# VH-VL binders against q9vpl3, part 41

Target 1, 224 residues: q9vpl3
Amino acid sequence: RGKINIQRPKAPHYERARVVAVTQPKYPELPKAKSCFKTRAERTQQQQENPYNEIIAREVRNWLDHSRLVAFFHLSSITADDIFRVRVQLHKQNLHLKSYGSKIIEQAVKNTRYEAIVPLFHSNHCIVFSPDPEKTAALLRIVRRVPQMVLLGGIVEETMLSRNQLVAYAQMPGLHAVQAQLVQTLSQAPGHLIQQLQAHQNSFVQVLDVHAKNQMNEETPKST

## First folded at step 1 (VH-VL)

Design e27 (framework fv_romosozumab)
Fold by ESMFold2-Fast, scan of step 1:
Structure e27 (fold): chain C 224 residues (1-224), chain A 120 residues (1-120), chain B 107 residues (1-107)
Amino acid sequence: as target 1 above (224 residues)
Amino acid sequence: EVQLVQSGAEVKKPGASVKVSCKASGYTFTSYYMHWVRQAPGQGLEWMGEINPSGGSTGYNQKFKGRVTMTTDTSTSTAYMELRSLRSDDTAVYYCAREDLGYSYEFDYWGQGTTVTVSS
Amino acid sequence: DIQMTQSPSSLSASVGDRVTITCRASQSISSYLNWYQQKPGKAPKLLIYDASNLETGVPSRFSGSGSGTDFTLTISSLQPEDFATYYCQQSYSTPWTFGGGTKVEIK
């Protein structure tokens, strides 16, 4: 079996009603002629963060901070039974399907490096979180059977990835982390890259040689 | 705890239809796809199709071209596979199998099989 | 359709032997490969899923490896109860297809 035990942000159920009661404002009656306009008092109240929304926004930030894999989906009309089936299947793989309102997402990512994702949530959406980035392949296998969920992009190891980049990441064989670091080094493209490549190449080959010997799957080097 | 129990053996004449049942127990029937796989005597396994008990959507192997229909009865947690216009080469053991979605759509539980013999 | 080719079609081995069965896909299927064991007169049983993951309750002498087009099932020390036919199956795309099977006979 795969690991299915997870820790979620604690639900604020017992404090929710109290927060609502404390934050319920007394609004003045609007004059009939100006009922479409908000009074200064109403605008001031509206400018104050809704405490309930801030609690959920903190939950979203906690998921973002503790997840090494985050995937964003557009969600078309889907039955409660079908989404429940998907949620159960994802949970077995330590993948956690969450739905949050667009304003809560915006509030959660405001002033963070993830603020660029806000436009993705203009329509119906859902997010999948996982502490394990190697579960990207499992995620895409499950979602392949759910045409109502359309992958938009995601975050892997704190790096924003497009849809195509996420799909490519899911299909990478073992040692992809070493390969990705090498590619990042190559993409620096400074004038002295050749010398850096030779140093990194020697280190990389040495690591692979040790790994291959430890795996008892040693390949004979080919001569040129 | 999970069990798939299939209907008994059938003997049919060419041109007839057969409807095999598969009763599921020990899990939430609508949460898992059900597949049908057949095996001719001394031959390998051949996938026939799938059904999602939630909503009843199906996918069939083109080889069976309009001859197969898969249905479910969620009130009895039973899946059905009907094969029409039977030919002698349809003689086989027919299995239902549950798909454990999550990794590689593997079939984690199988029915015991239903032998269908097509002969004059 | 994706064609699955298994080799050998049959083999005979003694108890305690290491047995390797190979499965080749006609195109890359990533790790969407499952292995099943079928004993005479019985339904198939899942052994390995997603190329290399051992199903719960399956003895540790069974292992799977491979990705892309070439896959192997290994039995490290053959036991009498391992007399069976073994099938690989791809679940990369419909229609799901099975290999031709490998019959393992114990001498």
Scores: ipSAE 0.015, ipTM 0.471, lowest interface PAE 6.7, mean pLDDT 77

Design e28 (framework fv_romosozumab)
Fold by ESMFold2-Fast, scan of step 1:
Structure e28 (fold): chain C 224 residues (1-224), chain A 121 residues (1-121), chain B 107 residues (1-107)
Amino acid sequence: as target 1 above (224 residues)
Amino acid sequence: EVQLVQSGAEVKKPGASVKVSCKASGYTFTSYYMHWVRQAPGQGLEWMGEINPSGGSTGYNQKFKGRVTMTTDTSTSTAYMELRSLRSDDTAVYYCAKDYFDESGWYFDLWGQGTTVTVSS
Amino acid sequence: DIQMTQSPSSLSASVGDRVTITCRASQSISSYLNWYQQKPGKAPKLLIYDASNLETGVPSRFSGSGSGTDFTLTISSLQPEDFATYYCQQSYSTPWTFGGGTKVEIK
């Protein structure tokens, strides 16, 4: 074969995903015949069919309401097979890749705290939803290998985060209290993150030191 | 043939710079990240950084204190790694490695043959 | 940074022996752990990915197990061609880090 981009014959990637998708039970959330792409004709029809837009907007609001992690991506040209492979990898981690038109996004977030995200969707885009914010690290690991998907930002625990803030969140240990505090810290002015992390480390060390000293004092008999 | 071919061995003096090349063939160069991993004599593997050939975005290991620069030339499917302000402890074999991912994981699936860089006065 | 601790640093075993190499991460990395084999003067070669998946062309005597922080690579019946240094590598977060390596010598 003279093809410059040679398909990997041994890889279980797309072919395995295709077989799995065909044989799996019917899951409404799994992608079926729907891609991140919208044709010009589909976009034009959606603009004219307002009732359809309202139905899809309600679906988007449902995803936003029930997801503790939402990530926004700019999407460059990508084949249907490639994006399906990405969807399968994401779904394995309980991450759900969805695509909606900018008009639908605008209707979905109208009169909500998330209305500010609308400008992010003026070009081709995808959104990833998950009920589990601890999957942010898995999400970034998978998407790092898809150059066509560029992270714009997201929502964690109903808090808007920039791209850099999401990356910082993904690098934190899997302790719920620490992760929740990090989200609050990242929503503040720059410079507070280091202070917060240092304070936690110092407090923990002090607690251990006090406990050790108290045990020593408790073991010491009265010798007066 | 799917392969990564690196430039030949280099001998440099302390304070000099070295630029190693890695020519890719047999796959779409812009579809995968290129990584650089070094190995000092008798030591283990150390990741230096990565570059996305599609846009040139890079991620470097902070251990090199800003001494490393990675670039690509898409027209020749070649990746470059330049290490500046060389010290004797930079003596190592430098590998380029292509990554891959699928539903089952992420890993280095293809490695260059390695380029020996010796730093001595 | 995630530190990868590998043990033992070296071992010597007879052909047919069962060999186990361990790798420990300083924090949970789920199953994002790969194993590579490196023969003298050669580049590393992938053996196992995502903790337990055998790469195509790798003999079935090689197997991997573990999750979280503790992982193992097992060679069920050591062969002369298994003379090599083995490295674990976490694929969870940057910087990507490797274990110190385990050199396997056949007596």
Scores: ipSAE 0.007, ipTM 0.450, lowest interface PAE 11.4, mean pLDDT 76

Design e29 (framework fv_romosozumab)
Fold by ESMFold2-Fast, scan of step 1:
Structure e29 (fold): chain C 224 residues (1-224), chain A 122 residues (1-122), chain B 107 residues (1-107)
Amino acid sequence: as target 1 above (224 residues)
Amino acid sequence: EVQLVQSGAEVKKPGASVKVSCKASGYTFTSYYMHWVRQAPGQGLEWMGEINPSGGSTGYNQKFKGRVTMTTDTSTSTAYMELRSLRSDDTAVYYCARGTDEYLYGDAFDIWGQGTTVTVSS
Amino acid sequence: DIQMTQSPSSLSASVGDRVTITCRASQSISSYLNWYQQKPGKAPKLLIYDASNLETGVPSRFSGSGSGTDFTLTISSLQPEDFATYYCQQSYSTPWTFGGGTKVEIK
């Protein structure tokens, strides 16, 4: 069965706290505005210009710059215990699951080659980073059993790939030269690929239904 | 009916190689990892390695020091395990087993082949 | 590598007895532990996955418990078909490793 409904056993508190802390933005207390003439809306807008977003945005840029594999997912509701289990399994394969706010991602990729990915993050999302593109197969194996995570596409060796292209890459033998050549052949203009990825994002309900049904079929194999 | 059917018993001399086959039926072959587990006479279970039939990626137990190669033929839904440089302590029953592919709950071996006896004798 | 230690290595029991088998991991494996039953001359059969979940078709007299490093398999009322060797296996990290086995013998 393998469905996400079991809460025990929980991961050790220290490791759980670390994983949660790494994925959740940490903001120090912000100084209070001294102006009493500003409206509530003006104060809210000024507070939304969080100076610490730039620190986190730099962290996101470092992940993008040092990762040869980046995969984008739509993320549906999932328990803290279940997502922690996913993070542990991914971490064992040198795959790092990160979740950042849309504004932080926009700030991180603004004026970079990755700016085209911003539309993917207008809804719930998460990103998996890895320095090792050969781990694409391991990534897909792990997330195949997590119906709350729906693959939208990714970046391999700085080349943007659709979901189907990423699946095809995962199925290739581990010949780096051949894989690099295939990635070049499969490459598309960022605008065109983003339109495809955004279409998939808009079809979440249909994709999630198909994934759920496929997993149910695999969990209940027919006997003679 | 989900089944794994293995090739017949083998008798080999020290230094030879053996290749065991495991034919899968009743499920989508490329949707599950295939594992190989051996058991020496009167002893416990020892994991040898795994292969993903969807792409051929493998993971081996370092104990076999590059002596093992796992392959698949997706057109026949068959997995193969080749063990080279055989020694007398390689005498064992070799099993293929399907991994459940449940990373949230961990991989378990839910379907097993009947086993292939490999005897290494001088 | 994660070492799995089972105790006892063998035990003698009668039909109707409550049997308890213990498995200890050399490091914390959360709940990533499976239990298998093996009868002489046969392949192993999955009984329990993720420490406490019964595999489909396994009788309710089998139960698993534990987390971290210490795990237990319990058979509440031993039946004639339960005389077998039982193995634990960690699914936390490769290489996957098995316990040494516990042989449940008839008295």
Scores: ipSAE 0.005, ipTM 0.470, lowest interface PAE 10.2, mean pLDDT 77

Design e3 (framework fv_romosozumab)
Fold by ESMFold2-Fast, scan of step 1:
Structure e3 (fold): chain C 224 residues (1-224), chain A 121 residues (1-121), chain B 107 residues (1-107)
Amino acid sequence: as target 1 above (224 residues)
Amino acid sequence: EVQLVQSGAEVKKPGASVKVSCKASGYTFTDYYMHWVRQAPGQGLEWMGEINPNSGETGYNQKFKGRVTMTTDTSTSTAYMELRSLRSDDTAVYYCARLGSEYTWPAFDIWGQGTTVTVSS
Amino acid sequence: DIQMTQSPSSLSASVGDRVTITCRASQDISNYLNWYQQKPGKAPKLLIYDASSLQSGVPSRFSGSGSGTDFTLTISSLQPEDFATYYCQQYDSLPFTFGGGTKVEIK
């Protein structure tokens, strides 16, 4: 078992208890069949009446700018308890499930490279953010058990990907993910052009290698 | 090469338990769900359940009424399926199968060779 | 559970024939259907995924079509190695369910 060194809390009992009471979420019991609809309507209402719409839009921009993985989902009717369980499972993998009103998303992405995503949010939706694109496979494994969440597409390393492209990326973990991006770029060309590009790449690399060796010999005999 | 290799044939008495193993090689074991499918002699395929090797989460076909357990050992890249309270109608070939992807290839793209389980008195 | 009904349960055909196997779901499964081939004594092999997508390495004589509740697997010109049992499988929802199988026998 072992011993653990714990320092006593510095906050007074009364103040600490009050903070805990304020931060403890209250979970009212909602009818399972109706809870999803009410929760969604309530979230939409909160966004519309919130005087901090610009602050929330700024939060969304920060998530987009600082996340290397962003996945967009259509969200059909799902209970509050079910979405909470999904959120907890995703959070264990450093995947952050967020839901924002369509107006807030439009405001956040207006005049940005991401403005093209706005049509995806005309219906019920949610977004998963992560700083780690290697978590794409973990994300898809988790959401496969949630039929109410339908993948629409995403952004990986600032590149907009369709549903199929994002799924393909998930199949190539680690260093292979970089190769997947190259393959996707080259797949836009006919097969014969892809073969030609690979041949040119090999020839170019050989030329650069010869040049680099000559440069080292001519300028610096020692390069330790 | 990607492959799944299963344990050998078993003969069990009614009421006993059987535990079938499935050793994966050639891919990252934790990246794909492992499923179990059985086939009684002369009959069709029946899905038994699934396991996520990364989390240990399982999903079972309800018709097995709590007598099936699926586990994995990630250190050996091996999946296990234990079926308890064996009946004569549990006589079947049991397959493990990799689910490629729920989105790209939500299909069983790699199958084990099968394990014959015979339940007889 | 979603029930998958295959027809016919068996058929006899000659090399070169066009063979059509049908699969019907008890409810709408969109295009979330796979087809497998199983030869005697062997594990099943994936032929078609996503109702109509041909698995890599599978001959082009195999094709799949359909959406919703009605699906077909077609073999345009039957070859000797195609005599096997074919299964459809839905992946719209758990539990995954298979059709009863269609045995394609030599005439």
Scores: ipSAE 0.000, ipTM 0.432, lowest interface PAE 13.7, mean pLDDT 74

Design e30 (framework fv_romosozumab)
Fold by ESMFold2-Fast, scan of step 1:
Structure e30 (fold): chain C 224 residues (1-224), chain A 122 residues (1-122), chain B 107 residues (1-107)
Amino acid sequence: as target 1 above (224 residues)
Amino acid sequence: EVQLVQSGAEVKKPGASVKVSCKASGYTFTSYYMHWVRQAPGQGLEWMGEINPSGGSTGYNQKFKGRVTMTTDTSTSTAYMELRSLRSDDTAVYYCARDAEYFDSLSWFDPWGQGTTVTVSS
Amino acid sequence: DIQMTQSPSSLSASVGDRVTITCRASQSISSYLNWYQQKPGKAPKLLIYDASNLETGVPSRFSGSGSGTDFTLTISSLQPEDFATYYCQQSYSTPWTFGGGTKVEIK
C-alpha cells in the first residue's frame, strides 16, 4: 500500500471506532401528547437567532479566508464509516472535508464576495478546504472513488471555477503556468460562471427527481 | 490469495466483437476499481479504461470511443470488457488489473490477470 | 494526455552492473508515478509505486526517485532474473499513460 504522510500517527482504526460510537445518540422517548410542546420548542429554535450558528459561521469564514482551494460537492446518502475513511484520506493530503447547514453557509458568506454561491447549498452538500491549491489533483483522485460526492465547482486563489475548469486546473503544470492558464480560460462574466454552477446543480436535482419517480413506480407495480 | 483469472484466447474476423472476462477472488470485489490494459505484439502497454464494480461507473480512453464497453457481475466477482468493430491493429494481449483500494489516494495496478490473446485476421 | 518518455529504449548489461532507467512526463505529475517489470510472455508486475515506494516482495536492489517531470528507476546490482522490460506509468490524471518501455538485455 501507499505511504502517505509517514510522520502522521496511524489512528484511522481507533478514530473510526470512536466516530461510530458518537454517532449513536440515545434520546428518551416523549409521550405523543406532548408533541405540540415539542413543536413549539422546535419553532422557537428555528425562528430565533442561534448563538452557536454565529460561532460556526465564523469558523466557516476562517476556512474561506485561509484556504486557497475550496471545492463544493453535492453529497448523496453515505455511511458514517465511508465518510470517515474519505476524511482520513483527504486529511493525509491537507484537504479538510466539512459539512455545514445551508443557513450557516448563508450567514458565513453574507456581505462577502462569495455570497453568490449560497443557492448551491440548498441541497445536501459538503465542502473541501485546503491551503494548497496544488492538491486539487489529489482531491479529484480521492473523490473519483466516492460516487456519493458529486463535484459542483470550486474556488482556487479566490477565483470561482466550474466543474470542468477545476478538472482542467488539476491537470495543468506548475504554479506559474497554471496561473497563466486560469487567466486565459476565465474571460467569461462572473454571472455566467455562477449560472453554469447553478445549472449543473439543477440538472443533478432533476436527475434525482426522475430517479425517485422511477423508484416509486417500481415499488408500486400493478398486477396484470 | 488475491487472484485475477481471464478467459481464453480468441480469434476474430475484422468487424466482429470480442468479450473478455476477468474473474476475481481473494478480496472484496466492490472495493477496488478494475482496469483494462492492452499490449500489441512487440509494443508497450496501453490503458483502455476502468470500472467501479460498486455501481458500475466507467471511464474510457478516448481512443476507444464508442467501441468499448466495460461491465461487472458482482454476484460472480467477474469483470468484462467488450471491444466492437475489430480491426487488425486490435490484435493484442488484453489484461485486467486491480487498482489500489477504493478510498486510497494513490493508484497503481496490482495484481494483473494472466492476459487474453485476441487475434484479428481475415 | 500526459506523454511519458522512457530512455533508453533498450540497454545491454552484465550481472552485477548498476542500471538506471529514466522516465520523463510532458507535464508535472508530482510523485504520481509507478514502475512495472514485465518478463516475456508474462503479465507486468508492480515494482515501485508513488515514485519511491518499494512494493512488498520486491528486492531492495530496486529503487525509484524523482518528482515533477523527471524520474529514475535504479537497479543497484543486476541479477539474472532482472532481465526484462520496464515500464513507467503516471497515475496523476486519466487517461493513465505508460512509457514506451526499456528492455534490459544480457550483454
Scores: ipSAE 0.011, ipTM 0.489, lowest interface PAE 8.6, mean pLDDT 77

Design e31 (framework fv_romosozumab)
Fold by ESMFold2-Fast, scan of step 1:
Structure e31 (fold): chain C 224 residues (1-224), chain A 120 residues (1-120), chain B 107 residues (1-107)
Amino acid sequence: as target 1 above (224 residues)
Amino acid sequence: EVQLVQSGAEVKKPGASVKVSCKASGYTFTDYYMHWVRQAPGQGLEWMGEINPNSGETGYNQKFKGRVTMTTDTSTSTAYMELRSLRSDDTAVYYCARGYYGSGSLFDYWGQGTTVTVSS
Amino acid sequence: DIQMTQSPSSLSASVGDRVTITCRASQDISNYLNWYQQKPGKAPKLLIYDASSLQSGVPSRFSGSGSGTDFTLTISSLQPEDFATYYCQQYDSLPFTFGGGTKVEIK
């Protein structure tokens, strides 16, 4: 199995099973009714000109609406067999690898908050979707084994993250652990507390700052 | 035919640096990770780190982090491993090995090894 | 780091014998384990990948089994060319780690 052992024969039924697994639709299980109001409003602002492109663009928008983790990759030349192997590894972690044309992506995100991603797709690309943002670490572990896939950035909980921010997010055990760390920091002298919070904001721990900013934009003034 | 050809033996004094090369041929250099593994005389194998020739991204074993640097030159399909601040316990045979992508890093092809001796 | 414990560290066997080598991981690594053969003065050679898959060009007398934490390499009928040291290696997580090796002496 695999490219290293090119002389290894494959059973016909195995190849057929692999094709079925790859081509079978892998949609998020969240119903459309659970999409947020802002996302629906942004979707209705989109303009579409080609009926086929409209259908595929709506599919892309549905993936964006129902995924709490979206990662963008540049994709170098890769065989169908090798990309199938990657899809299988990702699927076991509830990660869904999709490829769409650049024009379809542009149509899907035009007039939405995600329009900034369009320049990432001017060359060969693919996108990984997941309803579970805690799978970011698993995603990065798997794609490190695939030198043809180069991480460009992503979206976590509706927040655009650079490559470095996404890598930092993946190395964190979760917001509960980050909150525990802040509690420990808050028990120290005020000068040391300020220094540690500034260091976390500017270097390795970005998620809490991004989360706080998003909450301030939605509910409370920034000073609270 | 896939081949990994490494540079010749080196003798260094403690505190010096050594840079070992590994020239790949017979495959698309950027499609596979390159790993470095060392073996002290009479001892087992120790993984040092990896480099993705396509992106330049590296992963180092924490034991060597801070004194190892891995690089590649894609125009010559050559990988390099530089180890600094050499100690006598760095005396070993250093191997480059190709890592398979997709299913994980299995080392399917190895260089012949480069003997590095650190002595005063 | 995941620690790989190989047993035995060495063994002596006669040509035609069935030889088994065991490898134990300090934590669950699923099937992310490879086996290598190293002859004196040579680079290691991949024998088995993904715990049980035989590498192309490797004789069918070699087989691997196991999952999780316990793994076995079996040589069904030992041949003179099988004099070597055998290593297991996990690739579930970084850093990749090797077992201490098992030296197989034919006699």
Scores: ipSAE 0.000, ipTM 0.456, lowest interface PAE 12.5, mean pLDDT 75

Design e32 (framework fv_romosozumab)
Fold by ESMFold2-Fast, scan of step 1:
Structure e32 (fold): chain C 224 residues (1-224), chain A 120 residues (1-120), chain B 107 residues (1-107)
Amino acid sequence: as target 1 above (224 residues)
Amino acid sequence: EVQLVQSGAEVKKPGASVKVSCKASGYTFTDYYMHWVRQAPGQGLEWMGEINPNSGETGYNQKFKGRVTMTTDTSTSTAYMELRSLRSDDTAVYYCARVWSGYYTEFDYWGQGTTVTVSS
Amino acid sequence: DIQMTQSPSSLSASVGDRVTITCRASQDISNYLNWYQQKPGKAPKLLIYDASSLQSGVPSRFSGSGSGTDFTLTISSLQPEDFATYYCQQYDSLPFTFGGGTKVEIK
């Protein structure tokens, strides 16, 4: 269907970390960490109601709107030095690690196509953003060395993907057309992305069908 | 290669109107807002306003509101800035410059400038 | 409107000198500041965006720093081609505003 069937991840056996601060990391903030994607709405000063919470919620929406890759993680207890090391490694790959409180995330995604992610943030969490979905493999390579970060799922090209679907996407080698079609096959993308792929639909479907039939004994996906 | 090419110099009488054009090439015209900035002789830069080529939505500096109109023609990838009721202190070089439409961070490419002289 | 104040208004320096230009905002603009170079008779050119990020193609002798209300553009070793006027510009809120400019004259 149009929505991803997100399997509930098993609770980590290790001790759970405290909720990360919503306003800033425990490390000194990196230059531009909270402001490089400031929108027109934020600049016109037409904010309503709770301006502080709304400003942070707009920052989250801006990250979601400008990132073609968003990955969600459960975050266990981690030292400030370790998380800084991870941030530096991710930043080299144009991957941006952010932490926001559950209420701020709920406010940011309320009444949007991303509202389904809210349950993922009931425990300690962090999010990685990137404008480049080809960096998914680099992200998973870095995170494999960080046991405190457990992948829950993500959004690629406006399509919500489960953990397993995101891993499958990361393993698809460097063919943009095939990767886009794989994302569409694993889940339906609501909105503009589907229309943009329409002109190439026949070629993409044929490539994936040949792959499925050759490797899975004529198995056909049930998702439409 | 990104280029913004502006129309030629204009000489106008006080009270007249001037319309400056800025033709974009080398990028997707609707992905970038077009801004207009002017500079009087020997003086600094002054922001006039912006237009979103995708929606036609405009934002004007209050100083020029009521005298300025910005438009675009997507079929020719051209932006226009019309300034009315010209005064001698409107004598300036007028620049167009692009800004990515997702957020307003920087003017990364500028037109060469159009000199507008207002005198009688 | 946010007022941007640059200092000095002009300066003269020798080739090889370290040049520092300061820009002060009338209110907190975080890191929402750009620096531009304008050579006589030409359009401005982006040097630094987001207060400290160097634009592609700009020599590494240029650097920016600061956050909040106080910002600095530094040229570590002035070259003859650096004769120009430099402008800071805030993009925290509309209308966008520029500093008054700093004219760098090479002795």
Scores: ipSAE 0.000, ipTM 0.420, lowest interface PAE 14.6, mean pLDDT 75
Fold by OpenDDE, second read of step 2:
Structure e32 (fold): chain C 224 residues (1-224), chain A 120 residues (1-120), chain B 107 residues (1-107)
Amino acid sequence: as target 1 above (224 residues)
Amino acid sequence: EVQLVQSGAEVKKPGASVKVSCKASGYTFTDYYMHWVRQAPGQGLEWMGEINPNSGETGYNQKFKGRVTMTTDTSTSTAYMELRSLRSDDTAVYYCARVWSGYYTEFDYWGQGTTVTVSS
Amino acid sequence: DIQMTQSPSSLSASVGDRVTITCRASQDISNYLNWYQQKPGKAPKLLIYDASSLQSGVPSRFSGSGSGTDFTLTISSLQPEDFATYYCQQYDSLPFTFGGGTKVEIK
């Protein structure tokens, strides 16, 4: 069976050729007079961009921009049913599982602050979005039970985190809890300082009193 | 420590309603669904329904045909289960149990149970 | 509704015995099965989740296996505290359903 010359594909069957010819979009010839400064290459590249992909890319950007928690997962041999189950579980936690093509992701994040995530999307992947970074722990708990979902990394509050960092983040007490603890600690500090200062003053006064008493006792003449 | 503490035993007449409470402590109340499971004397366990304390979303076992209502008070971290139109066959120990997700997870913590006796 | 059938309903065993309890689902529930232990007058206690995962704090003598429709709970060496009723529970779909239970009694 002869090597299919990919570089010189055999002419399609007549019927297929006819269909292709009929289905080829006829683009209006741009009037020659408008010096479109755009090179033919730029025009061809723009024409090849599926308008649908642009719409989806915008959607992806919108999700990225409005999410405070984004997690990236590799999918390994997961069934549609399993995905659905996970999606339902995540949805109940206000976590939104989405899957996009790698090309769409590339298009979406091109020339944006998210461009660094492109290497994560070389295989089957899904993204989980959430407006609530506190749901990171919930996300990890759910996904832990799904071996087909492998955490690659994420974005939390506009910070890109590795897998390990994301796990660590999930284990941390909430920001509010930490802040509350800090406030408590700070509120106690002045009291402690005041106590220490007062303690020193009191001790000094005591020592002076003892000295004064001792001096008075020494000045009392032994009445012979 | 995670604790689910239920209200005390109830004795009711047929046709009456019972409302059992389950007070949760030791965890974030809104992060877990609260489920209710009952057990008739000498019988197995029967799932009654679930509630999401965060959203208020509920799911009920259709077996109860609308007689059951689950509610939560997030301010007190308390879940409530009301069963109406009580019958003799509703005599059971009722348990609350938490689940991380309303679907596809385990009952990791249970209340101590509330005995409800329906007698004429 | 998914029916869960446990077998046997009861068994007698001695301390040190290997005990096996089976649970069958009326349909494929993948690994969405939990095992609980219940002692008289007490609430059920989670032993195994996701068919084979041991709950924290549960002794290693407990193990779960199976997927799809057939599941097994095994106690490798029965201890005195293990005399109880055991239940399987599916969480594949609502309503959640339990097996009929298996009472493990002292021989």
Scores: ipSAE 0.016, ipTM 0.502, lowest interface PAE 7.9, mean pLDDT 84

